# VHH binders against q9y6x5: the designs that were tried, part 234

Target 1, 379 residues: q9y6x5
Amino acid sequence: LPPKLLLVSFDGFRADYLKNYEFPHLQNFIKEGVLVEHVKNVFITKTFPNHYSIVTGLYEESHGIVANSMYDAVTKKHFSDSNDKDPFWWNEAVPIWVTNQLQENRSSAAAMWPGTDVPIHDTISSYFMNYNSSVSFEERLNNITMWLNNSNPPVTFATLYWEEPDASGHKYGPEDKENMSRVLKKIDDLIGDLVQRLKMLGLWENLNVIITSDHGMTQCSQDRLINLDSCIDHSYYTLIDLSPVAAILPKINRTEVYNKLKNCSPHMNVYLKEDIPNRFYYQHNDRIQPIILVADEGWTIVLNESSQKLGDHGYDNSLPSMHPFLAAHGPAFHKGYKHSTINIVDIYPMMCHILGLKPHPNNGTFGHTKCLLVDQWCI
Below, E stands for the ipSAE of ESMFold2; O stands for the ipSAE of OpenDDE; V2 stands for 0.75 times the mean of E and O plus 0.25 times the DockQ between their complexes.

## First folded at step 10 (VHH)

Design yd104 (framework vhh_8dlx_2; at its last look DockQ between E and O 0.03; V2 from the best seeds 0.00; counts 0 for: pae E 17.4 > 2, grease 27.3 > 24.2, placed apart)
Fold by OpenDDE, look of step 11:
Structure yd104 (fold): chain B 379 residues (1-379), chain A 119 residues (1-119)
Amino acid sequence: as target 1 above (379 residues)
Amino acid sequence: EVQLVESGGGVVQPGRSLRLSCAASGFTVSSNWMGWVRQAPGKGLEWIGDIYSGGSTFYNPSLKSLVTISRDDSTNTLYLQMNSLRAEDTAIYYCATGKDYYSWGFDYWGKGTLVTVSS
């Protein structure tokens, strides 16, 4: 049988949640599969960029989704979560579902994974759901599993996206044990539902399933605010993306804007585009604005507005609080194996291997994941 | 010319520790993938572990608790620390580099060093 792979993302699932909360369903999933305890994601550590990195194996500067909010100065186009369907933003890379679908006797399916409802390189997933946060996990799961089971050509790659625990993390903060316990319990139950559904359909033994996330969550506070209005007049710049990595488009001389911001707070690093640290791999794209502000962990960049978020993400990708996890199960994976860490871009070449796809040039390293796979020289 | 030269092998008693060295020349170890492989008598090659240019290490799960891979950039040397050696650890140990991303294979091998664990 041709290999099949389901990629599942629970948005904002911080890696250490696995250590601090109980996940009986997920633990069972892991016990019968593999776990990567920490996944180092890409900078910035936000939803759209990291989800696209998972499926392209590219840093943000390379795949072109450099934030949840973007502005292109040449075309004057804007990108946001409410305006994300222009192929212009996605066409700088080829995601794995496109590659998969272009193969003979294969098709792809998607339930609300970022970019899946957009024709990329004139190709859209054979089966997909338009993004709608009101659609239940159950409905998404039902559609995905139906397509995996009954499609012709057969669906060999599918994605499933869910907004929790990110939304709740923002609302309650990751340190709210009471509320987050409830939220994470629900997520574990959803994983249980997923496994049960697959078993009921006879897919469980033959389907490779990856459960992962795009980023973690850090605790924020009203006591840790960086007010830009105290440093610079808002008329001197346009804010393209805000907190914890703000993208600044100067309306006056860039140097003047930079000088007004560089000492705004000891808890914020200010970079000219050309001075962005190399380790971020966040420089070589025109969609990155001339100045970026990077707040320290737990600090929030604000204007003359109060932030209602008790948790946030997007910070330095070296911070453990920003790291998600990866678990996997299926014929391609070992059973009962745990791995310490990989890079999020490493997922792409692994998935390509599992599916027998030739990967596009990417920043991933297959060697980082080979020990997860039964057909590789490791175990 | 790329060269890898293993050293440090010999006869050791069970339970003892041993550190193998791999002196590299013709390339920079810190800029490349490096790995250790062993071959026991009458057996196939067994992967021990890898170290990548970024410093990350990966180990065979069967051996992880018993081995540590490290490198010294200043001397361009790769190391394999082995602890609690057993008779079954008797093998020729090779250092290698140039593994393909998607397949098992090395471009460059050392000649190997024999480790014999015997009472």
Scores: ipSAE 0.000, ipTM 0.252, lowest interface PAE 14.8, mean pLDDT 92
Fold by ESMFold2-Fast, scan of step 10:
Structure yd104 (fold): chain B 379 residues (1-379), chain A 119 residues (1-119)
Amino acid sequence: as target 1 above (379 residues)
Amino acid sequence: EVQLVESGGGVVQPGRSLRLSCAASGFTVSSNWMGWVRQAPGKGLEWIGDIYSGGSTFYNPSLKSLVTISRDDSTNTLYLQMNSLRAEDTAIYYCATGKDYYSWGFDYWGKGTLVTVSS
């Protein structure tokens, strides 16, 4: 039977939550599988960019989803929300579900993973759900498991995306132990339900399951605001993205806009595009704006107003608070193995190996994940 | 010593609704999966639906629009709500659970409650 893989994302699941809260169902999953304690995500540490990096193995400058809000300087197109289905934004890379369908006589299935309801290189997931945040976890899981069990050609790659704990992380902040405890217990219960459903349908023994996330969460405060209006008038620029990484498109001379911003706040770094640190791998794409502002951890960039967010992400990818984790279980994975750190771009070549696919050129290193796999020798 | 006791069955006219209860003792309903299964006269067992410890519900697609499974964790009770009852819904209804959260088998069953749909 061909190998099968289910990739599950719980948006905004900070790695450090595993140390500060109890997850009995996730811990049982890990006990008989593997845990990567920290996944170093790509910059910027936001939902669409990192979800696309997981399934392409590419930095944002290479796959083209460089933010949740984007402007392309060449085509003059704007990307604004999760319902934007223009393939233009997604076609700078080949995600794994497209590779899966094109290299082998196999199907892919998707429940809400970013990009899966868009035809990319004229290929869309064989089975998919149009993005709708109001659809329950149970309905997403029911569709995925039905497709895994009842498809010809067989579904060998499936994805499932859930918006929590990100939404609650923004609302309450990660330091609100009372509210976050309640939210994270519900997620652990959903993980338990996922495992139980797979067992009841006879899928568990032969299915590889990866549970991961795109980024973490850091505590914000009304005491940590950067008012952009205090430094520069709106007539000088168009704002493409605001916080914590502001994307500035100058309406006048770029140098003049830069000079007005460079000393605006001690809690923000201001970069001309060519001066963005090389370690971010965030420079070589027309969707990256001429000036980028990067707020320090926990600081929020605002326009003469208060922020309602008590938690946020998007910050420097070297920050542990921005890191998610990865847990996996199945015939491809060791049992009871812990690994310290991998890069988020390493997930793609590992998944290609499990599925027997030839990966497209990517920024990941298979050697970083081989210790997780039973068919590899780890040194 | 796990015990499951179904109640709420009886004679019901076609088109009406009925709610069955399953009182659990010897374990906590919120810590395990629970399901409803029925057996019509002269027929095999037919799965109705499950509720898992986290609250997720899954139904037999042929019955999904006609049934709802819920639980009350404070009273340790499982419920099956049935609407638009038909003569073919005449059956003995069982609630069932596994020996632990990770057991996929029907290890513990109630003795059943009879539902008769007739005039």
Scores: ipSAE 0.000, ipTM 0.440, lowest interface PAE 10.7, mean pLDDT 89
Fold by ESMFold2, look of step 11:
Order: sequence, then structure tokens, then C-alpha cells
Structure yd104 (fold): chain B 379 residues (1-379), chain A 119 residues (1-119)
Amino acid sequence: as target 1 above (379 residues)
Amino acid sequence: EVQLVESGGGVVQPGRSLRLSCAASGFTVSSNWMGWVRQAPGKGLEWIGDIYSGGSTFYNPSLKSLVTISRDDSTNTLYLQMNSLRAEDTAIYYCATGKDYYSWGFDYWGKGTLVTVSS
């Protein structure tokens, strides 16, 4: 009997929402499984990079999805939220669903996890949905459970992605308790529906389920803007990505662009690529631009004087506000165990262990997750 | 003791082909994942492709039409065939393997072999 795993992401689910809001269904899931209270994600703390780090175990510089907006100088290609289907961007790593479905008598299924509708290494998830944000959680769940229950070869690895609470976190900010309570209650109801559906279909007792997220969310304000146009003329650079980590491709002497930017705001760090702190693991990829600007928590880099967002993410990955959680339930996991922290790259080797897969070389440490697993001595 | 020794590098004209070898010892190549990685001057590591224990291969798609990975179990040797070489293919080429289950970065590397593509 091959082990089965469902990986679920609720985008932008900040770890401390669990302390500040009510989640009866998620708390029951945790009570009968495991919780990691803080998952230290990868810099930059954006959606595409962190989802790919979960499924590859690699830092962004190593898997090549270094931001939600990218430029490759060699090929002259551009990547964005609306232009993300070129396998070129994804092919610097092998995600777990590819490794899984190439095993004897196994397939993979995906409901909109970033990258699963792209033929990475000429291989696309065996069953997948093309990304469409209008598709309901219920339809995503129905497709995933149908594939888990009825496919030949059997689906042993499945992913499920949902856009909330990220979308609402941007709109309202994480400190708007009235609006965020309604959003998070709906998410908890969806988790309850997920568990009920798995029980109804006879999958619950033998399926391993991980519920996690890619990043958190911090409060923004009109009082915390960094106006780039006040410091440097547009003609001196090409802007590849804006906020909170701006990616700057100089059009003139790089040192001159750097010097104009370094005094722009005390609330922004300006790095030449070679000077990016080593702890970010964010230097060794051609898609990382020659100059990056890293705003302080809660500050927004703008080209004009306004921003409509009340919450944002992408900041320094040492910030607790950028950290998601991880919860898991299933035959591979202990019951009622809490763990303080892991690195997001540790999820990949843990998943490979659960599925009996040989991981590709990666940046994760299996030992960090051993205490979550019933078949491991906790050391 | 695990050892990986690359050979077959050198100076080659653009448009030509080159085959690199990786002699493995201290483990059975058929029981493990193996791959090829390169590093051009001033660049990070670039994955070329790998081969799994069952013989399945995966390639960097920018290189897929230009490279072929193969394995000879009788000599415990991994090969990289490269065709239509260009100046941008100038790099140090490494053979590498991960460990089963407990991979922690690149566990075993060769010392690399330099390929220079120059007229």
C-alpha cells in the first residue's frame, strides 16, 4: 500500500492568526495531529518563490523562482502573475510531484498549486486544474478527492491551493479584526469541509494531510511610503519588481544608481547583488537583479505617493509577521504534538520520507522534522 | 569511500560535440541518483540533468535538445553527451550524487572538468 499525501496551502496565513482568531475545525485537526507554530520561510517572502521552495526544498536562488516578477537577461524573458507558464522559469528544480509520478505505479494530482499547470521537465502533474481563481474551493476539493479515490495508477501525492487569507489580508490588513474574523471563519469552515469530505470518502484514516502556507502578512499604512521617484529619475534604471523588495536593473553606471538610492530612505536597505546578506541565500542566480531595495516591515516602495494595500508581504524572512504555520494529520504523524519551528525547505525532505521518495539535492534538513513522525526517534 | 572523477574536458570549437565521463567508486550507480551540474565563470551552479536508479532522466529544458545522460553499469560510469557547443557552454562540469532519503545539499561531488568552447 503506497502511502498518500495531500499538501494544502492557504495563501498568506500568518502564524499568529491561530492565537488571535477562533478556528474550531483547524484546532481539532491540530489536536489529533501535529502543529509547527512558526515556519521560517525563504527570502523574498512572496507567493511563487515560497510555494516552489515547499515542493523543491530549495532556496530561491537555487530553484530560480526568485520573485513574483522576474527578468532573465540572457533570454530576455519576463515572468509575472499573468505570464508564468513558460517552463523556462520553473526548470531549475524538480518539484516533488514530478519525482512522485515517475515512480512505479504512482501518479500526482494538483488543484492549482503554483507550477502544477506547467510542464516542468516536460512533465506536468498527472491530473491537474489550470489555474483559475474563480474556481471554488469546493470544486477544487471535489476534483482532488475524486482523483485520490478513483485513479489508476493511484494518486499518491496531491496538492490543493486557496488564495485566502492572502487576498483579504492585502485588502484589509491583518489588524482589521472585524473583516479578518469573517475571512478566517470561512477558511476554518473550508477546513471542516475538507475533513468531512475525506471521512465521507473513506480517505481520512489512511491519507496524510499537511495544511500550511507560504507566508504571513504585515500591516501597511499611507504614513509608511518610500517614494522612489523622489530619489532617482526613471531614466536611470529598469524596474523589474517594486515592493517590498524592489529589483533594479541599472541603465547607467551601477555605482551611480546605487549612490542615488542609498540615501533615499532610512526605512530601506539598498544592496548591490554581491552585498546581499548571506543569510538570505539570495545572490547566486542570474534572475536576481544587480541592485535590490529591501523595505523595512510595514513600509511600501511606491513610484507615486499612494498605495491601496493595507497589508503586504515579501519582507525579510526573519520577521515573525512573514512566517506561516504548518499542521499535519495522518498515519505518518504523531497525535497532539507541538513543535516550535522548522524551515520551509525542511517540508520537502519530510514529504519525500512520508512518500518513500528519494529527494533531489536540497537545502532542507530531515532531522528538523523527525519529531513530527511516528516512525522516527525524536532526536 | 565515495569518489566521483570527471574526465573528457578540454578546449573545443563551437558547434562541436563532447562527451564527459564520470567514474564512480565506493557505491553502486544503479542504486542511486546521479546528475551533472555546471558552473560558468562568475555564475551560480546550473543543473544540467540527472538519472534515477530506474534509468529515468530529467534535463534542464534549455539544454534538453543538446545533452544526453547515460549510464554504463558494467563500468560504474555516468556520461554526459553534449552537442552543438557554444561559447556560453564554457564552464566547469561536475558529476554529483545525492544520498538516499537523507540528502543534505550535494553530498558527493567530483572535482570537475573544465570545458572551454573557443574558436
Scores: ipSAE 0.000, ipTM 0.154, lowest interface PAE 17.4, mean pLDDT 89
ESMFold2 (binder alone), look of step 11: mean pLDDT 82; pTM 0.830

Design yd105 (framework vhh_8dlx_2; at its last look DockQ between E and O 0.01; V2 from the best seeds 0.00; counts 0 for: pae O 10.1 > 2, grease 27.8 > 24.2, SAP .715 > .668, placed apart)
Fold by ESMFold2, look of step 11:
Structure yd105 (fold): chain B 379 residues (1-379), chain A 119 residues (1-119)
Amino acid sequence: as target 1 above (379 residues)
Amino acid sequence: EVQLVESGGGVVQPGRSLRLSCAASGFTVSSNWMGWVRQAPGKGLEWIGDIYSGGSTFYNPSLKSLVTISRDDSTNTLYLQMNSLRAEDTAIYYCATGKDYYSYGFDYWGKGTLVTVSS
C-alpha cells in the first residue's frame, strides 16, 4: 500500500514554547516519534514564504513568494493575504502536492495550507478547502480524515493549516505567560484530538504525520518604534511591505533614498538589493525591491508613532525567536529520537523520500534528516 | 476493569427529546475518545458521534442536527442528547470507548439501553 503523509502546521509556534509551556499531548506524540528541537527557517521569516519553502525546499528568492506583501512592476499586480489567488505569484516553483497527485494512483488533499487553493501550473490540490479563517480546526480535520479514508485514487499527501499560536502571538506577545498559556493549552488539546481521531479511524498505524510551523514570534513594544516619516518624505518612495522587513520602491534616485534612510535608526539595517547579506539567500528575484529595511529583533517600522502589535515575526532568520520546531510520527520515523537542528528547506527532500517522489531541484539536504528515518543509517 | 453502563432509555413520543447517560468506571471519561452507536431493529450498527479528550466532537452527518454529545468529568459520565425524536430513532443505544492512548477504535462497549419512539 503506498506510503501516506499528513503535514500539519500550527502557525507561529516558536521552538522554545516547548521548554516554557506544558504540552502533554504533543510530548506523547514526540515520545513515540521524533523531535527536531530547532528548525532554521528562511528569510524573511513570514507565513507565506516559509510555508512555500517547506513544500518546495527552496529559498524565497527561488520560489518567488518573497513576502506576505509583494508588487510586480510589469503587471502592476499586488499580492497580500487577502489577494493571494493569482497563480502568477506561485508558478515559480512546483509544490509537493502537485508532484504527488500527478503520480499514477495518487491524490493530494489540503485544509488551508497556503497555496493549496490556487491552480499552480494548472494543478490544484485534488481535494481542498478554500481559505477561510472562520472554519474550525474540527471541520478542517474532519475534511482531511474524510479524504484520507474515502478517496479514489487514494490521498497519499495531505496538509492541514491552523492560524494559532501566530494570531495570539501577535495580539499578546510571546512573553504574556497568562494568555499564551491558555492559547498553547488549546493547541495541545487540538493535537491530542488529532492523534485520537486518527487512531479511532484506523489511520494512525500507517500514516506518517509531521507537526511543524513556519516561524516563531518575538516581543514588541511601543518603546521600540522606527518612524520612517521622521527620516524620509513618503513621496520619495512606494512602500510595498512595512515591518519588520520594509520593501522600498524608490520614486527618485535610489542612492538618494538609501542615503536618507541609512542613518534613520541604529536599530534598522538598510540594504541596497545587491548588498543584502549572502546568508539570507534573498537577492535574486525581481519581486525583491531595490531597498529593504531590516529591523532589529523586537523593533517595529511604522509610518507614524503608533503600533498595535505586541508580537511579530519576519526578522533575521538567525534569531532563535524566529525558529519553529518539527515533530513527526509514523512508520517512516524512529521512536523517541531527538535531533538538534535542520534547515526548513530540508523538510521537502525528506517528504519526497517518504512518499517515493523524485524531488525537483531544491536547496534542502536530505542528509540532514537521515537520522529521523528508519530506512536510513544515521552516521 | 473498564465498565460502561447506559441509562435513560424507555418509551418516548415522536417529537420529544431524550437524554441518555453512560456511567464510566475503571478509567477517566476524558482520557481518550468515547462515542455513541445505535442499532435499529433489523439494521446494522450506526455510528452517532464521538467526543475526544480535548472536547472536539464529530457526528454522523445524517444525525448532527438532532444530537449533542457531552460529558461531565466530575461524575465520569458521557451524555447523548437527542431531539425531535422520530420512529426511526427506535434502537438500542450503546456507549463505547477506546479508553486510553493505546486503544484502536472502540475496545469496550456498554450493554446498551433501549429507546422506543412510539405514539
Scores: ipSAE 0.412, ipTM 0.784, lowest interface PAE 3.3, mean pLDDT 92
Fold by ESMFold2-Fast, scan of step 10:
Structure yd105 (fold): chain B 379 residues (1-379), chain A 119 residues (1-119)
Amino acid sequence: as target 1 above (379 residues)
Amino acid sequence: EVQLVESGGGVVQPGRSLRLSCAASGFTVSSNWMGWVRQAPGKGLEWIGDIYSGGSTFYNPSLKSLVTISRDDSTNTLYLQMNSLRAEDTAIYYCATGKDYYSYGFDYWGKGTLVTVSS
């Protein structure tokens, strides 16, 4: 009977929430499984880039999903619609569901994970749902568990994506204890429902389950705005992405645009593409623009207007506020083990190991996740 | 002490709707999963559906279009709404819950409420 894995993402689940709020259902999941307290995500700390890094094991410059809004300088294509189904954007990497379907006679199932409703290298997830934020967690879970039990070839890799607590983190900000407490209690209840459903269907004992997230959340304020229009006139550049990482495509000489932006705000770093810090692994891709602006934590880049966001993400990936966690349970994992940190790109080779798949070349290090696994030596 | 008390049963004409209630005491309805099960005269138990702690509902596929499970957390009460009732729906209806959220089965049952569908 082939090993099975369910990968679950709760968008925007900041690791420090685990220390500041009660999660009885998640705590019970962790008690008989493993917890990685911090996952160091990739830069930029945004939804599409990090979700694709989880399933490819690659930095954004390598897998090509470098932002939620992109422009490709070579082909002159624009990516700005979350419903854009052009495989061009996703074809610079091979996600795990494609590998799962091609290496063995196995099926994959997906409930809303970014990229799963797009044919990538002419391969789409065997079972999938077209992205629709209005579809309930219950319906996503029902489809996933139905596919896990009733598929031929068998579903061995399944993904489940949920938009919270990210949406509420943006609306209320992570420092709103009253609203965030309510939101996070609902997330914990959904985790409880997931575990109970798997147990009642007889899946729980033989299924590997990973619960993780793509990034965290930090508090923003109307007192922490960077007005880009006070720095440079709109006629000098095309804006590809705005906040908190602005992607600038110059219409005039790049050096002139850089000089107009360079000293505009003490709360923003301005980089020519070749000067982007190596630690970001955010340089070697045609979709990364000639000038990148990186706001300091909690600062919002705006165009002569206020921001409605009380929380945001996309900031420097060294910031603990940007880090999610990873929890896992199942036959592949130790019971009651806590680990301090891994890199988000390490998840992919670990998942390939669990499923018995040969990983594509990737930026992850299998050694970083060895202590989580029962069939490996922890050294 | 956990107690479940079903009510709302009775005689109802075919094609009509009926709502059953289950009053819970000794625990909070929203902190545990709960389900509805029925037993027709001389037949075995038939599962109707469950509501989990977080509010997610799961139904017997044969009954999904005919029933709705809901709860009122303020009154600690579980409900079963039934539509388009047929003679085959004549049964004793039970609400049930586990001893804790992670229990595999029903540990606590009510005494049941009889629903008779006849003209």
Scores: ipSAE 0.005, ipTM 0.429, lowest interface PAE 10.3, mean pLDDT 90
Fold by OpenDDE, look of step 11:
Structure yd105 (fold): chain B 379 residues (1-379), chain A 119 residues (1-119)
Amino acid sequence: as target 1 above (379 residues)
Amino acid sequence: EVQLVESGGGVVQPGRSLRLSCAASGFTVSSNWMGWVRQAPGKGLEWIGDIYSGGSTFYNPSLKSLVTISRDDSTNTLYLQMNSLRAEDTAIYYCATGKDYYSYGFDYWGKGTLVTVSS
C-alpha cells in the first residue's frame, strides 16, 4: 500500500503542557508511537510562518511567510489572516501537498491548514476546506478521514488544523491552570476522537499520523507593556506587524526612526534589518521590514491601547515557552520512543521520506529524525 | 557514483543572457527531481527553481520571469536559462538532486559555477 500521512496541528500547544497536565488519549498515542518533547520552531514564532515552515522545511526568510501580517512595498499588497488568499504570498516555496499531488496516483487533502485553500504554483489541494473557525473539529475530522478512505486518486497526504489551545492561551494566559486545564482536556478528547475515528475506518494501523503544533504561549501582563507612543510619534512609521515582534516601516528617515526606538525599553531589542541576528534566519526577504522590534518574553508592545491578551507568542524561538511538541504514530514510526528535541524544519524531510517524495531544497536535517523511523539507522 | 557538474558560468554584462548546464552522471535526470540554487556574496542560499521527473517546473517568483529550467534527457543534462541579468544575479549557481526516490537523506550538489554580472 502506498504510504499515507496525516499531519495534525493544535495551534499554540506549548510543549510543557505535556508535563503539567494529563492527556490520557495523547499519552496513549505517544505510548504506541514516538514523542519529540520539544520542537524548536522558526522565528518569528507565529502561526502562519511556522505552519508553512512545517510543510516546506524552510526558514521564514526563505518561504516568504514572515509574519501573520505582511506588507510588500513594491506591490502595495497586504497579508493578514483575513487576507491570505493571494498566491503572491505563498509562491516563494512549494509546500508538501503540492509536491505530493505531482506524483502519479496521489492526491492531497486539507482541513484549514494555512495555505491549503490557496492555489500555490497553480496547484491547490485536491480536497480542502475553506478556512472557517466556526467549523467544528468533528466536521473537519470527518471530511479528512472520508477523503483518506474513499478518494481516487487516493489521498496520501492530509493535514488537519485546529485553533486550540492557542485562542484560549491568548485569552486566559498559559498560567491559568483552571481554565487551561479545561481547554487542554478538550484537546485530549479531540485526540481521542481522532484515534477512534481512524480505528473505526480501519485506517489506524496503516496511516502515519503526526500531531504537532506551531508554537507555545507565554504569560503576559498589563504590568509588562512597552508603549511605542512614548518613544516615537506614530505618524513617523507604519506598523506592519505588532507584538511581540513589531515590524516597522518608517515614513521618515530609517535612521531617525531607529534612533527614536533603540532605547525605548530595556525589554525590547531593536534591529535594523541588516542587523537582525543570524540565528533567527530572518533577514533575507524583502517582506521583512526595515526595522523590527523584539520584545522580551512576556512583554507586550502596545500603542496607546491596552492589550487584552493574557498570553502571547511570537517571541524568540529559543525560548522554551515558544516550543511545541511532536508526537507520531504509524508504520513508519517506532513504538515507545522519545526524543528530546528537533527543529521544526526537520519535519519536512521526514514527511517527504515517509511519503516517498523528493524534497525541495530545505533547511531541515533528515538526520535529526532518523531515530523516530523504523527504516533508518539511529545515529 | 552520483556526480553533478555545473558549467557555463563566467563574467557577463548586465542585460545579457546566460545558460548554465549541469551534467549529471550516476543517475538519470529525467527520473529524478533536480533543482537550481544560488548563493550571492554575503547572502544566504536562494532557491531558483526545480524540475520534477514528470517535467513540472517550479520557480522562485522573484526570478520566474527571468529564468527557465529545462533538461535534455538524451544528454542527461539540466539547464538554467537566465535572461536580462543584473548585478544582483552575481552568485555561485548550484544544481542539486537526490539520487533516487529513496535517498531522502542524501542530497547531491555540484561544486557550483560562478556567474558575475558586471559592466
Scores: ipSAE 0.006, ipTM 0.260, lowest interface PAE 10.1, mean pLDDT 92
ESMFold2 (binder alone), look of step 11: mean pLDDT 83; pTM 0.833

Design yd106 (framework vhh_8dlx_2)
Fold by ESMFold2-Fast, scan of step 10:
Structure yd106 (fold): chain B 379 residues (1-379), chain A 119 residues (1-119)
Amino acid sequence: as target 1 above (379 residues)
Amino acid sequence: EVQLVESGGGVVQPGRSLRLSCAASGFTVSSNWMGWVRQAPGKGLEWIGDIYSGGSTFYNPSLKSLVTISRDDSTNTLYLQMNSLRAEDTAIYYCATGKDYYSQGFDYWGKGTLVTVSS
């Protein structure tokens, strides 16, 4: 009866993996659905910021999740991506599951999507799992499909988050073809399991399913390190976030800290907050620090030590290596349609349209996603 | 073409464990979904559980934690581990698979293996 949507994220699924590896299950999904080859994500290209942009349609400066590690200068609060459930961090926006629950008599369900285990504007997802990385994909899928079939009010919006291929992308780097081939084959198999489970439960034909990701991955190296300690003593500043975007809170004069950092490395751009490029939409929030350092693609900022990461993300969002893709299937979507590019903030108003919800003010443009939808004219 | 051969059945005492095997030929076990189904004397078919191509397992809630499905891709074999067997577990046990990895029903079945739980 009401339209239903399942939003699935595979963390760190770089768009060009689709061209360099075989995905038979995902290709079968796309054959009868739609593919957006590149999704231009928001800066910084990190997990928490981009996952919240997908479900709010807002740039990070507007939704307030500006990094995986944050400091709010007004309230003096600190945020870590490790189990921080303080609604303060999430309350600058209204995510789609809250809108879904408040506009009509509808329920939402969530398996591990960032923010879904937090009451936001006094509203928590109707059904949710507390974040725990050790919970299997199978258990997450089992709970989501149970809630989609057995809820009153009906679950009309459901989310499912999985940590791979991001964890392996960090460990092995995206250029490790042997290890990445194994990891990506496993993800394709999980997509096959997802589709099979939905079909076996009678959900497949009437459910809209979006498979996407928050960012990509780029190769790092022990030969591409920026040692921050070689340019500035840590007694001059408090480090809020390190790499590849460093968030610097000066303990002395801001200009003095800036002058010590600005020529530290030819592979790092140093910005005073007001000089951050406008195209980043990363300036107008108290959680953005007075100085930010942006490493060039593949470079890692360190504090006089080696990095164990062979892959990373967080870099400039204009880089194709930072872009995810979006694939979708269901009654709302065309069959066999391929689109080149959308902005990650465009996903939210598209999902609101599919669910019949009035979107909260957002930075997305519905016109960018019209060509994906059967009930829209796009020529 | 597709052939499934169950083994490991027999007489077992209540409270014991038993592992059934299903040898597959004519297709690769890891390329398709497979399941276990049983039929007790005078009763209908009861679904036990499935394993999908990616390794995800789903079970009949009525069987709780009493069963585990696994596979060995190198030997192309499916397994059903049963613990704490009771007299009501007496049945013919079948392994089954669909015609392709997205099929919603069992198209191919083995001939079954009899499990008798009796003192």
Scores: ipSAE 0.013, ipTM 0.541, lowest interface PAE 7.8, mean pLDDT 90

